VHH binders against Profilin-1 (pfn-1). Designs and how they scored, part 7

Target 1, 132 residues: Profilin-1 (pfn-1), of Caenorhabditis elegans (q9xw16)
Amino acid sequence: MSGWNAYIDTMTAAAPSIKRCAIVGAADGSVWARTEADNVFKASEEELKTFVALFNDVTQVPAKGADIEGVHYVVPRTEESLIFGKKENTGFFAVKTKSAVLIAVYEGPNEVAAQVRKAVESMQTYLNNAGY

## First folded at step 1 (VHH)

Design f20 (framework vhh_6fv0_2)
Fold by ESMFold2-Fast, scan of step 1:
Structure f20 (fold): chain B 132 residues (1-132), chain A 126 residues (1-126)
Amino acid sequence: as target 1 above (132 residues)
Amino acid sequence: QVQLQESGGGLVQPGGSLRLSCAASGFTFSDYAMYWVRQAPEKGLEWVSTISGSGGSTYYKDSVKGRFTVSRDNAKNTLYLQMNSLKPEDAAQYYCATEWSGYDYLEDTSYGMDVRGQGTQVTVSS
């Protein structure tokens, strides 16, 4: 699964404002790859299982928000395969592919968020085209 | 529930200064990042500055860097924008915003909510 770490590296290189990120299984939230060491993505298995289940009906998420790494985020709206949230000057973007969910946590203003979203959506497109 | 009230705008000459204030109520002010946004006569709502809930992190639109300073007083539930070296291009209605009613840069819109306060007008005479 060292191959999956290359995608983490690609996303963080494209958007350096990503503080932590992970690629997890869409069915169960199992971690395929994540940032490690000083940038370790700290979500529990239970939290990730709950999080990926949000993609079963993204339209309900803005009413409840979403939890990542024990932090509750306000989700202002969702798109078909995209959940994003904000809390203070931090936020996240999560996108679903056929088999995976990519989660990127960032810090910075909306201009930074746009770069993070582009990196995550570019990877989503690549993985979908690769059959994941 | 959330209420925001801007003040401090006015008419100023190019090169002049103004200090804007935003009085917030109805939420735990220190838990939310705050935004200054503006609406120029020929443009939509435009992001100007961000300050984190603690006040420890600040960010600015490139055209205002070095001239504008955002700050907050969490004990008074008040957000500030110090504007120096004002230019005609800075003339706009200025608004403050929270995360759930703030500006969404990805879609170039607010979060599906109109800006909460009435805003405060800044006019820069040529």
Scores: ipSAE 0.000, ipTM 0.165, lowest interface PAE 12.9, mean pLDDT 79

Design f21 (framework vhh_6fv0_2)
Fold by ESMFold2-Fast, scan of step 1:
Parts: structure tokens; sequence; C-alpha cells
Structure f21 (fold): chain B 132 residues (1-132), chain A 126 residues (1-126)
């Protein structure tokens, strides 16, 4: 659609356990692309603005957790430009590039989580190399 | 030999309007999707808008929808961005960019830009 939906498709093809996914602006949380139809990414504009601001200081996030699509996730730890969370059998990975934040919500056990992480980190590298 | 040249930037007050132009040469303009991207000081590139080769499809980042309109004149090899209701957060260097592939999303896709012009500066100040 925007040209950015193809990147959503690439991530979901690489990790089929991704249920919902989005690419948003790092400065404002403004949506560039997201999954739609049967797998619509439901986060509000207010929630996304709050979420991307977490990358201003990722060291504070484990104490508070993170909210995506109205669901509160426990964030066990963060890495530079990486936030991930767990809520029972669901979770998310979010990575920041220069201009974008990639968010993938998945369902499944830890081995599935590793595949999702690899998919979002690969896309992070690609976008950073492209200047985004 | 691909050349892109932006113009039309300037200083406006919040709520003002500007129309940017991009003159293209060195390729078959109507065969390629074109993009507007911007870069604020000390930030990375930010995608703003896409227009298909025919002009039949347009796309916008969420925060500019309803305020910005992209268009093209394939007879003149020119791309435009009409910017209304400008906000301080719209201040940036604006660039036009050509898609790598002719009218296709099949093999490699998305706004990966090897061909970007000099840019035109937009300043929004109260």
Amino acid sequence: as target 1 above (132 residues)
Amino acid sequence: QVQLQESGGGLVQPGGSLRLSCAASGFTFSDYAMYWVRQAPEKGLEWVSTISGSGGSTYYKDSVKGRFTVSRDNAKNTLYLQMNSLKPEDAAQYYCAKDLYSSSWEEDYGPTFDYRGQGTQVTVSS
C-alpha cells in the first residue's frame, strides 16, 4: 500500500508466529504500515506515541512494563534499541532504527520468540542501512 | 544520469502552505513510483508520501494525511507535494526519490533510495 507494507509482509513471512505487526515513526508513533483485515494491529495513536517514547531511555522500561493494544506486558530486560515483553503465551518485540520503530506481536513458546526476534532485527539492520 | 531537483521550500508560519516541486530527468518518469522523504536536523530519513507511476495510487504517513497531497505531471516529468496546515514538526529538508523498480512490487520493493536530489528546506516558525 504505502510501499512499507511489503516490509510488514517480509517480517511475517520470516516468522509466521507474528500475529500483528507495525512500522511506526520513531519521533511521533505515526503509522507507516501495519497488518490489517484478519490481523489488524489495534494500537491507538496515543498508545503508539507513548510506546515510541520508551526508546528515549530503555533502562527505565523493565520497572514499568509496556502497553501495546491495551495489553500490559512485563518487560524482563531491554537492550540498546530493543524492547521485548511477555504476557502469558503472547509477547512482542520492538526495535528502533534512526527514524522508525518496528513492532511485532506474536503467540507461542520461547523458540518461536527467538524466530520473531531474528526477523525484526534483520529488518532493523536493513532499514538502518537504508538511512531510516 | 538520473537527476532529481527539488524546489519550493521556504519559511512559513504555522498553519501556512507551501508547494514543493521535483524536476526529474534521465529515466522514463511515468514508469516509476516516486517518493517524498524528509530529514529534520539530527534525525534520520522519514518517509512522507508515495505516488505510483501512473499517479493512480497515493499513500501518506499518518501524521500528514489530510494536510499533504502528492501529485505528478508525467508530461512535464515533475512531482509535487502540496503542504497545507503546516506544523512546526513538519520543518525539515524535503527530498524526492525514485523507486528502484519500474511499476513492480514483485522481487524487491519499498522505498530504498539510491537516487535523491539536493533537497529543499522547509522551515515553520512562529
Scores: ipSAE 0.011, ipTM 0.479, lowest interface PAE 8.9, mean pLDDT 84

Design f22 (framework vhh_6fv0_2)
Fold by ESMFold2-Fast, scan of step 1:
Structure f22 (fold): chain B 132 residues (1-132), chain A 126 residues (1-126)
Amino acid sequence: as target 1 above (132 residues)
Amino acid sequence: QVQLQESGGGLVQPGGSLRLSCAASGFTFSDYAMYWVRQAPEKGLEWVSTISGSGGSTYYKDSVKGRFTVSRDNAKNTLYLQMNSLKPEDAAQYYCAKGRYSSGWYLTPSQDFDYRGQGTQVTVSS
């Protein structure tokens, strides 16, 4: 496999509760790969550019929340390279690597969140150490 | 020196089964995630499955879920892939590959594995 679509397949295989996900450029929010068809990740170019810029100062995010796919999420807290949020029965985890931001949107109760977070953080660790 | 050697490939009929093995040496086997990847003629390298260093986590390509099972025996430094209900689309050279980390389920970019074996051929034909 050559190309970022393989990583989308890997993340959704690792955590089947992921409904939609994307890998975007950390500098500009450009989409490198995303889920498609019935599970299409719907964020606009403008929204993704705004979203990745949140990683420039994650400490400000809990006060404002975050928008993904036109949905406003409450962000309870952040970690240095991790933003996560909730809106009713949906949630997301987003992590920044050296070159990319990985975003995974899931549906369901909090018990599925741990596996989604683990999948996203594991990919983040690998990509950082591989130089991405 | 890391070495990986696959075996167990062969000719099987559609619906048949094969078990692939990968003998590993030159590193602490249980400290690393292992991968199965395959390459069909005139196609690119395709990720098939991942198993964590402890064996506690396994991951699969969608098209093989429910048919393939990855496992490992850390005492014997051996990785396995049990392949059931084989289809013509599964015909390929199968390789095992060493990951960089124990918890990884990742395909390295392109062919950028730390190490990959020489492969074992799987043919599906009646």
Scores: ipSAE 0.000, ipTM 0.160, lowest interface PAE 12.9, mean pLDDT 81

Design f23 (framework vhh_6fv0_2)
Fold by ESMFold2-Fast, scan of step 1:
Formats: structure tokens, sequence, C-alpha cells
Structure f23 (fold): chain B 132 residues (1-132), chain A 126 residues (1-126)
């Protein structure tokens, strides 16, 4: 578990506008690693279980939205293994790998969103190649 | 940005020696167990050696015991592999990798290695 924090550190270093993030199990939403202390990712076990289940059919998500950290996000559209939303100056990107879901909450304008997306998708590719 | 950069490979005759290095940056090196892993052409990735974060514990694949020695210099963020009595079956691309806690035993690691560099090629031929 503690070694999964290395991926949290890698993502936040690559995209400093990520304010909170987590790596959770794709099957059950169990937390493998998350940002802590002043940047603690606050989602409950029940919320994460519900969230990862959205990846069973991402095409339904724009109609329902998504809940992260008790905040209901409007999801404008999805891609095959990507769910994202934006709320004024904040937003999130979540990607699914073979065994995990990576969730990154960020703050900043659209330019920053592109950087966060790149960091999350790069990590998704790396973990898939590593068998996760 | 986590970086791992291998060096020290080359061509050596059977029975020869090489010393590989791995320069690490972007993380607290001493907090992680480190690995040497290798991949020969048309073969899978193969674990070679493990060293604990402190350097106090080392583990080796049976076929390299007594011939290879792993060590680390935490002040320089560098990992080493001293390879003696090299055999043709040791020819491979060698990578250093960081342990991913939660992927299984750090002593007998799974296939999930944190490989970041291009590796260093070891060729054994006369």
Amino acid sequence: as target 1 above (132 residues)
Amino acid sequence: QVQLQESGGGLVQPGGSLRLSCAASGFTFSDYAMYWVRQAPEKGLEWVSTISGSGGSTYYKDSVKGRFTVSRDNAKNTLYLQMNSLKPEDAAQYYCARHLYGSGSWKTPSDAFDIRGQGTQVTVSS
C-alpha cells in the first residue's frame, strides 16, 4: 500500500495543479493510495464503490453525473476509459486501468486541465503496461 | 518526476566482470527496496536481485548467487550490481526498478516493476 504513494507523488509532480488524488481498486473502490494531510482525498468507501461502478458503462454517466468527495459533478461527456467533469475553476479526471481507477481533482483554467489529463493518461498507460 | 537511469553494460567474454549502475532521482531513494531485473531477447522479464531501502538485506535469484552482488549508496541515490563470472545465459537488457508496496512480497517481487529507464545491455560472447 505505502509504495503505491510513489504513483501519487509522480502524478502530483508531473501536474502540480492536482490538489487531491487517489488510486483505488477497479472492482471495489478500495483505496490503494491517496493524498493525505492538508490535501487529503475525502471520498468514503461507499462513494468510491459507486464511482468505480460507473466504468461498467461510461456512456450512462453524462445523464447521471458523478459524485466525488460529496460533490456532484456534471459530466459533459465520457471516453472509453475516461470520466471527467469541470466545475468553474475546479475539475477532475478519472481513468480506469486493468485493476485500478486513478482519480485526480485539480484547480485551474483549461490549460491546466490539459496538463492534468496528460499526467493521468500517462500513468494509466504505465500501469496497464505493468499489468495493473 | 521519478527517473531511473542504468549504465555500465557492455560486451564481455565468459568469466568476465561488469559493474552496473542505476542513478535515481525524483523520490526518497532510501525509502524504497530496489531491484535489478533483466530481459533476454524473446524471453520474459526476469527478477535478478533485491536490496532493502537501508541496504541491510539482499536477495538473489538462485542462478546468480555467489556471482552477483547488489549494493546501494543512499547518499548518492545510486544502485549497483557487481557481476562476476558472467555466463552466456546472463546476456540481457538489465533494468533497475523500484518496489511497488502492495504488489506482493518485496523479497520475491511480482511482475509489476517500476521500470523507468531504457536499461543497459549486457552481451556475453567470445
Scores: ipSAE 0.000, ipTM 0.090, lowest interface PAE 18.2, mean pLDDT 81

Design f24 (framework vhh_6fv0_2)
Fold by ESMFold2-Fast, scan of step 1:
Structure f24 (fold): chain B 132 residues (1-132), chain A 126 residues (1-126)
Amino acid sequence: as target 1 above (132 residues)
Amino acid sequence: QVQLQESGGGLVQPGGSLRLSCAASGFTFSDYAMYWVRQAPEKGLEWVSTISGSGGSTYYKDSVKGRFTVSRDNAKNTLYLQMNSLKPEDAAQYYCATSRYYGSGLWPTHSEMDVRGQGTQVTVSS
């Protein structure tokens, strides 16, 4: 278990509607930490490498959507450091820091999306300030 | 201040057409994506369509694709929904909405829609 697992625990405690999440390297998509067991984040290494590369040109993402855990999401828009998507009763928020990408997948009513985004953006700010 | 007013609803037979309008005031209309959402009896609020601030990008609920067309006239601060080949399952109160959290970008759901109108009723029966 890495020390990065503590940040996974912090995000899931802040937004219990997060079903699965991961912290991955921004350069290569390597997994630093992820949810495990019944909540295991199932994205392949190849998929994550493709996903983090989306942050190199976020303007292309809304036209094509994004794939996480083999699920294709509609991406309504992007910001420089934020990609988010929706598919039926599931969604995700992904944010880029200096060295990492945080990905949180949630399930439930649309009303919980704002709380998931807040949790992910709070962690993004913390990690950037910590030099990650 | 920010106001949205829908019109154009009514009673049609299956296969019929209606054009809904939404008059917007109190904000810079072209800076915001606009949404159509609906609520049928005994059902929750359901997203139908999204159009970007410029009108250059549109999204639709799968069940209305090919039948509904969203458009906007930014000079008139008006949003439209052209509904063709109407089905009984399209019967609902239709609302226009916007989200000030996402600006002119696309938002395919109603989760962050903080402004909506009073709605216009669409009934589909023979």
Scores: ipSAE 0.000, ipTM 0.107, lowest interface PAE 17.8, mean pLDDT 81

Design f25 (framework vhh_6fv0_2)
Fold by ESMFold2-Fast, scan of step 1:
Structure f25 (fold): chain B 132 residues (1-132), chain A 126 residues (1-126)
Amino acid sequence: as target 1 above (132 residues)
Amino acid sequence: QVQLQESGGGLVQPGGSLRLSCAASGFTFSDYAMYWVRQAPEKGLEWVSTISGSGGSTYYKDSVKGRFTVSRDNAKNTLYLQMNSLKPEDAAQYYCAKQGYSYGLWTRPSDTFDYRGQGTQVTVSS
């Protein structure tokens, strides 16, 4: 295996509230690493290809929402490199780096969401500085 | 203050099994991912397996998939590696390693290892 699996563990260690997460290629949505077994990130290749393409124009995403793991999320707003969504008490944060998209799915209130956002943004900064 | 103590190595015939243990102290065990790495004579360190802090995610080197199983008992602060169908190429000194993550600091995977003690030796001979 590539070294990307250790980055999944870094994210889950930083925010134990992350239920499932993945690192995928920004160009095509190919999976570089993801959580497995009971915490398996279940998105298909086709769904991930569609999802990463949302970063080509994030301003349109709030109008239509986003699908991850077959679940449709309401996206309240976006930033240039950030898409986040909510559905009931679940949610996700996805951030784009130069070469990758990091996706983390969580469950819980706003305090949990804040911790998960911080974790993915910290990893985004690290990977950008590392040239990814 | 972080301490990791490996045990369970030994001599086994090809096709045999061993269970390695790593007793951890000096940190909140469940907050950190743990790794198994090995070094054969005159070779570099190689990563073997990773397990997340909760135990919910596990990853393996391609050559050991289906033969090795990593697990942890967070109540006992202990990491395990169950090794089945051992091959001569699995012979090595095995080390457990702790993720070196600090809150707010992200590091490369290679920078997160923290080896302690002598490890435990696995010998596979016919």
Scores: ipSAE 0.000, ipTM 0.151, lowest interface PAE 12.0, mean pLDDT 80

Design f26 (framework vhh_6fv0_2)
Fold by ESMFold2-Fast, scan of step 1:
Structure f26 (fold): chain B 132 residues (1-132), chain A 126 residues (1-126)
Amino acid sequence: as target 1 above (132 residues)
Amino acid sequence: QVQLQESGGGLVQPGGSLRLSCAASGFTFSDYAMYWVRQAPEKGLEWVSTISGSGGSTYYKDSVKGRFTVSRDNAKNTLYLQMNSLKPEDAAQYYCARGTHYSSLWYKPGSEFDYRGQGTQVTVSS
């Protein structure tokens, strides 16, 4: 496995409700690593560029929502470095570090969301401490 | 079989430029962040630069920022380091490296590469 792919594996092991995830560059949405095969993260380069730009002003995101993998999510609120959304039985958490954005898509009821959020925020803290 | 082969080193005067290349084979190149690291005689291994798998994100050691540019061509499985305004302090053996799952988020590599090449020598002399 690659170095960045190992962190994808770490996140999915920590929160099995994560169905697909990626680590992308904060400046341009370039993919550093993503889940593949049966769990392939299917966002286009253009979609990811648009998505990471949302972190330039997260306060505007609840008014317009967010698109991931061609799916439009309702974003009920944001925090300075966190965007999260829900659509039916699916949801996502995305966190920004200095240099990266971590995106995790999960499926399941609200009670699994806390586990997914913890996994993503733990990786965010780790990457920030590593200088990313 | 993973292979990394550096080239492009040589002798240059202070203020000169060199472009290093690293030919990669035996793995899906675009899946891996890649590193340039260097080691001068009698000194430890120093991390120089990191580039993400897609090439969209780059990071540099403070002392080379603004002078060095890392890039990659994923269609050609090749990593590059453009070195401008070279200083005597930049003289070293330069290696390209693929990070392990234990080191790929570190920007200081230590000994935690799964593969690196034989290196290419850069000498800066007036």
Scores: ipSAE 0.000, ipTM 0.127, lowest interface PAE 14.5, mean pLDDT 81

Design f27 (framework vhh_6fv0_2)
Fold by OpenDDE, second read of step 2:
Structure f27 (fold): chain B 132 residues (1-132), chain A 127 residues (1-127)
Amino acid sequence: as target 1 above (132 residues)
Amino acid sequence: QVQLQESGGGLVQPGGSLRLSCAASGFTFSSYDMYWVRQAPEKGLEWVSTISYSGSNTYYKDSVKGRFTVSRDNAKNTLYLQMNSLKPEDAAQYYCAAGPPPLPPSGTDESYEYDYRGQGTQVTVSS
């Protein structure tokens, strides 16, 4: 097991609405760690490669949405290092660090989104400060 | 094959000094944060120090701050731990390990999983 699994545990513990998480390489979408067992993160390598490439030009993402684990999400807006999507009572937050993309898929009403964002952004900040 | 080999341990008196080394091979050393951890008899594995992949950041357990200094030479694939003013409570098997950065906010703890870890070198402090 990789030490990156501990970061998955940290994010999932930070927001109860988070169902699945992944840490992937920003350059190629390679999986560094992901939730497993009952909450396995199921995005394919090809899908993740495509997903992380969205950060090359986030301005185009709202027009086309984003796909994670075979699910298409509407992307209301983006920021330079943030992509988030919604589908009914589900959604995702994805943040980019220097070398990684952190993805959290959550389930719940709109009110839970703030906590999910905070969880991934906190990890983003920490990893950036650590050089990752 | 990945290998981490610690050396430099031994027996010293309280107040003495040791310099540990860790020779790394089989992986891209300069891409990994490196760690020193230790395990005393009948105690769990505890974090001692971290140095970032570039060497720009260093972190220390509170009890060793001011006494221990971690450093690395990426050109030589070697990690170091200078231990000064050694105390009896510093006696342990010291391990070199490689992995991601410490967990926020508490840092590396006993449950932290390292990607790689050596066989260790014994440090004994006794008068």
Scores: ipSAE 0.026, ipTM 0.472, lowest interface PAE 3.1, mean pLDDT 91
Fold by ESMFold2-Fast, scan of step 1:
Structure f27 (fold): chain B 132 residues (1-132), chain A 127 residues (1-127)
Amino acid sequence: as target 1 above (132 residues)
Amino acid sequence: QVQLQESGGGLVQPGGSLRLSCAASGFTFSSYDMYWVRQAPEKGLEWVSTISYSGSNTYYKDSVKGRFTVSRDNAKNTLYLQMNSLKPEDAAQYYCAAGPPPLPPSGTDESYEYDYRGQGTQVTVSS
């Protein structure tokens, strides 16, 4: 275990609406930490490798959407280091740092999406400032 | 069994240089980002430098930029810190560590925030 689980715990404590999340390597999508047990994040290594490659050109993503845990999400728009999507009552936020990609999946009404985004972006800022 | 062994510390005059080494064993060194952290008397742990698992990215505390250089040799499982133009403020016990960066600020700065941490090597700067 890498010890990155402490960051997972920090994010889920800040935004309890996060159902599943992971921290993966930006270069290869390798899992550094993820939620487990009743909240297990189920994306395969191949899916994550494909997903992190989307950050190489985020402008192409709205036309294609994104796949996480075998679920295809509509991505309405992107920002340079942020991909987010929605499918019915489920959504995700993914942010890229220098070395990592943070992915948080939430379920519920859009009123909680802002809290999830804030938690993910706060962690992104912290990790970038720490050199990650 | 995971082990980190620091060496290369010592006593230098202000403006002098030292090169620290950290020998790693018991884990896949090339898969981990590595850190140098330090602890001065009466102070908490302070992050000094980070080097990515591949060696492609390096990061430094503002006060050491331009003076310190971190590097690694993945074939030898060894981490280095070249310290030039040393100042009295740099005197501390220096540790190498593997794992994530320190947790977001909460008021605590504990060694358990790292997956692995060595015993350290002492750097003293005085005339």
Scores: ipSAE 0.005, ipTM 0.197, lowest interface PAE 10.2, mean pLDDT 80

Design f28 (framework vhh_6fv0_2)
Fold by OpenDDE, second read of step 2:
Structure f28 (fold): chain B 132 residues (1-132), chain A 126 residues (1-126)
Amino acid sequence: as target 1 above (132 residues)
Amino acid sequence: QVQLQESGGGLVQPGGSLRLSCAASGFTFSSYDMYWVRQAPEKGLEWVSTISYSGSNTYYKDSVKGRFTVSRDNAKNTLYLQMNSLKPEDAAQYYCAKTGEAPPPIPPSDSGFDYRGQGTQVTVSS
């Protein structure tokens, strides 16, 4: 789905601290779009399948953390449609829409995390309103 | 052939009201979610509101919440947008839009909708 690349561009433009980004199917973790070239999103299909399944019960995620691109992140807390993790000066935000999971991996201090969250949640809202 | 025709635009003063209509034809109107989008001069297309096919769910851009109301009459194949407390920043060409393609359109691009009318102009000035 090449058209989904525009959403990747939109999120990365909204939050420059995003290093890699992906839009995947909520049901199976299939990759719809991802950052490419120098910032290629590297999570495997198997890993993504496991990751999106975390949204089935987000309450359990803080206890076990989350893995993205072979990196284990501590998950301080979760919300119904939001999982975020931290590892040193990196982290991720993942939000679930009706049909998709948006994942943004960022680099920077906690201050940049706010903008990353805003970017992915804005996209989440837009997609939900569009029926996706 | 799918057709969408907007009407109801005009010139109003700040704080005024307009009611836009969109006449739909060429498809089963009651089966599709419908959208209002707008484009101001020198700005990109932006989403304004969505209403589900049945009308049971409505969604709004934050800046228009509490002021705009989207509705539809499936028996008349008509989409509506009641705009109250209009502000200068609401001035734009307003479009009725339908989309069944994935992905949905992304602002500021106007290339994502399957169908869009010619639009109706809304001007807000004192």
Scores: ipSAE 0.027, ipTM 0.294, lowest interface PAE 5.7, mean pLDDT 90
Fold by ESMFold2-Fast, scan of step 1:
Structure f28 (fold): chain B 132 residues (1-132), chain A 126 residues (1-126)
Amino acid sequence: as target 1 above (132 residues)
Amino acid sequence: QVQLQESGGGLVQPGGSLRLSCAASGFTFSSYDMYWVRQAPEKGLEWVSTISYSGSNTYYKDSVKGRFTVSRDNAKNTLYLQMNSLKPEDAAQYYCAKTGEAPPPIPPSDSGFDYRGQGTQVTVSS
């Protein structure tokens, strides 16, 4: 397996409510690593290219929402390096580093969202410190 | 500058145990995954174990699973490898390691260990 899958494993161990996740290139949305098998992250190349481009101007995202794995999410607000969204009992957190975007899809009530956010932000810090 | 210093090697009989230590300095130890790698005489470098930056996730080469345990103490900038039920095939120079800018090696991967210490020798014989 690739070196980047160890980071996927680290995030999912830190927040078991993460159902699917991926690490993708910030420039083009190319997949570096993703959850596989029963938890496969299913976003297409075109969808990921569109999604990472949202970080070029996050202020426009709440008006339009965001699409991940063919699901349209309501994005209530954004921060400079963070986009998060909700669709009923499903949600996601996406954070941008220097060269990557981390995307984690979770299922459950709002109480688990804080754990998922902490896991992706911790990995964001680690990758930025590693030069990614 | 990155510095890694291993200790704890020695001579043991098959079935014996050793605990290796690695003292790290020159970088923010708690922010990096750490690795144990080994090199036996006339063989290439071989990945043995990985521990995540927080200590929450560990990975092992198949042949050492259940016998070796990696751990770390981020407050002391120290990495450990507890080796139990040692076999003759485990005899090698053991190094603690970190990767450079490239993604970290994941099993099976025996390359990409840009920073290693001087190593500590483990000998398993009677």
Scores: ipSAE 0.014, ipTM 0.154, lowest interface PAE 8.4, mean pLDDT 83

Design f29 (framework vhh_6fv0_2)
Fold by ESMFold2-Fast, scan of step 1:
Structure f29 (fold): chain B 132 residues (1-132), chain A 126 residues (1-126)
Amino acid sequence: as target 1 above (132 residues)
Amino acid sequence: QVQLQESGGGLVQPGGSLRLSCAASGFTFSSYDMYWVRQAPEKGLEWVSTISYSGSNTYYKDSVKGRFTVSRDNAKNTLYLQMNSLKPEDAAQYYCARSEGLPPPAPPTSDEMDVRGQGTQVTVSS
């Protein structure tokens, strides 16, 4: 994915505890860019389509949780454009922009999670300001 | 090696339609965001439209929204611009362009439009 991978590189440089991530279309979950090779983001197109639809009503998500890469995460709460989940030593942050959803899967303790959230929210702000 | 070839321009009356094409070669077309830009006589380059590499996202200059539609066929390495309800102020040389790196905030900068074709001329007059 030429061009969009540079944004993934920016997020992983800012938060090295991000293990896998992707930028997908908000309307359909189509992959614009994702980590590859040893860090390949493995979610299927159908799973991503289901996942981005969660942003239509984030208030219902904590009751159900969320599935990413075949892993079911507990979602303790949501914010208007933010879904985050936790499962033991792993977690994710997903944020919606006008046209995209950024998903970052990380491993580590709660202090690491704060850095990952900051990186993802900074990119969300940048892309919204760029019209995406 | 890298080449972009525009076609489909011509003379049309106000309210008419034209479909522009851009044939790409020498690079992996499906991996790049593409742009349409134009330059009217005695004016600078003006961004018209952007389409993401997958075709999922399209963006337009406000003055052409609802009249122009950008699309692409990645299997044919071809970019299109359907122009309806053409106005005299749309008369210009139209170019397709490739983004080199990060998706630009619209409009794209000149640095991001290093690869352009020779253009196709659109004239709108009665």
Scores: ipSAE 0.005, ipTM 0.142, lowest interface PAE 10.2, mean pLDDT 82
Fold by OpenDDE, second read of step 2:
Structure f29 (fold): chain B 132 residues (1-132), chain A 126 residues (1-126)
Amino acid sequence: as target 1 above (132 residues)
Amino acid sequence: QVQLQESGGGLVQPGGSLRLSCAASGFTFSSYDMYWVRQAPEKGLEWVSTISYSGSNTYYKDSVKGRFTVSRDNAKNTLYLQMNSLKPEDAAQYYCARSEGLPPPAPPTSDEMDVRGQGTQVTVSS
């Protein structure tokens, strides 16, 4: 699904603090697109399967955290279609669309998280409107 | 330099109204969720309201629902809190705070509000 790479590029361009990101199937965690080259998104499909399942009940996620790319993140809070994780000066935003989960892993102080969230939510809105 | 400046506080009678403003500068205002919090004498910091960066979502403390309205003008870098039907228990120092990235609607902690103004005093008394 090479067409999805354009959306990866859009998200990474929107927030410089994003280091890696992926678009995966909401149902099974299958990778549709991901950052590559120097910033390869490295989560396994098995891990992603588990991750996307967190959206089945986001209220439980803060209690147990979330794992991405073999890294365990504390999840301070969630929304219905959003999971936010932190680990030191890194974190991630994951948002769910109709059929996909967008994941962005970022590095920087807490303040950069707002821009990352905006980037992924903008893409979320776009994809939702597009039927994905 | 990041700066927030609250204004609009004052003395009102119960049932009265006030409109607070928060002028933001030194950062991309439209990229941040914003909070209103308040602190009454001898009480801790209390979350009042949150508005998302785009203004699309708003959240309120239960006790102020239906009475307070948060809004923002991103073109003016300004946050607002319209407070109607004020009660004595609403009296407090009101602060606007910039989100440090954690999503709403849960009340922010002090660690999530590193950027906060000096506040504006709201007094409600007969």
Scores: ipSAE 0.035, ipTM 0.391, lowest interface PAE 3.4, mean pLDDT 91

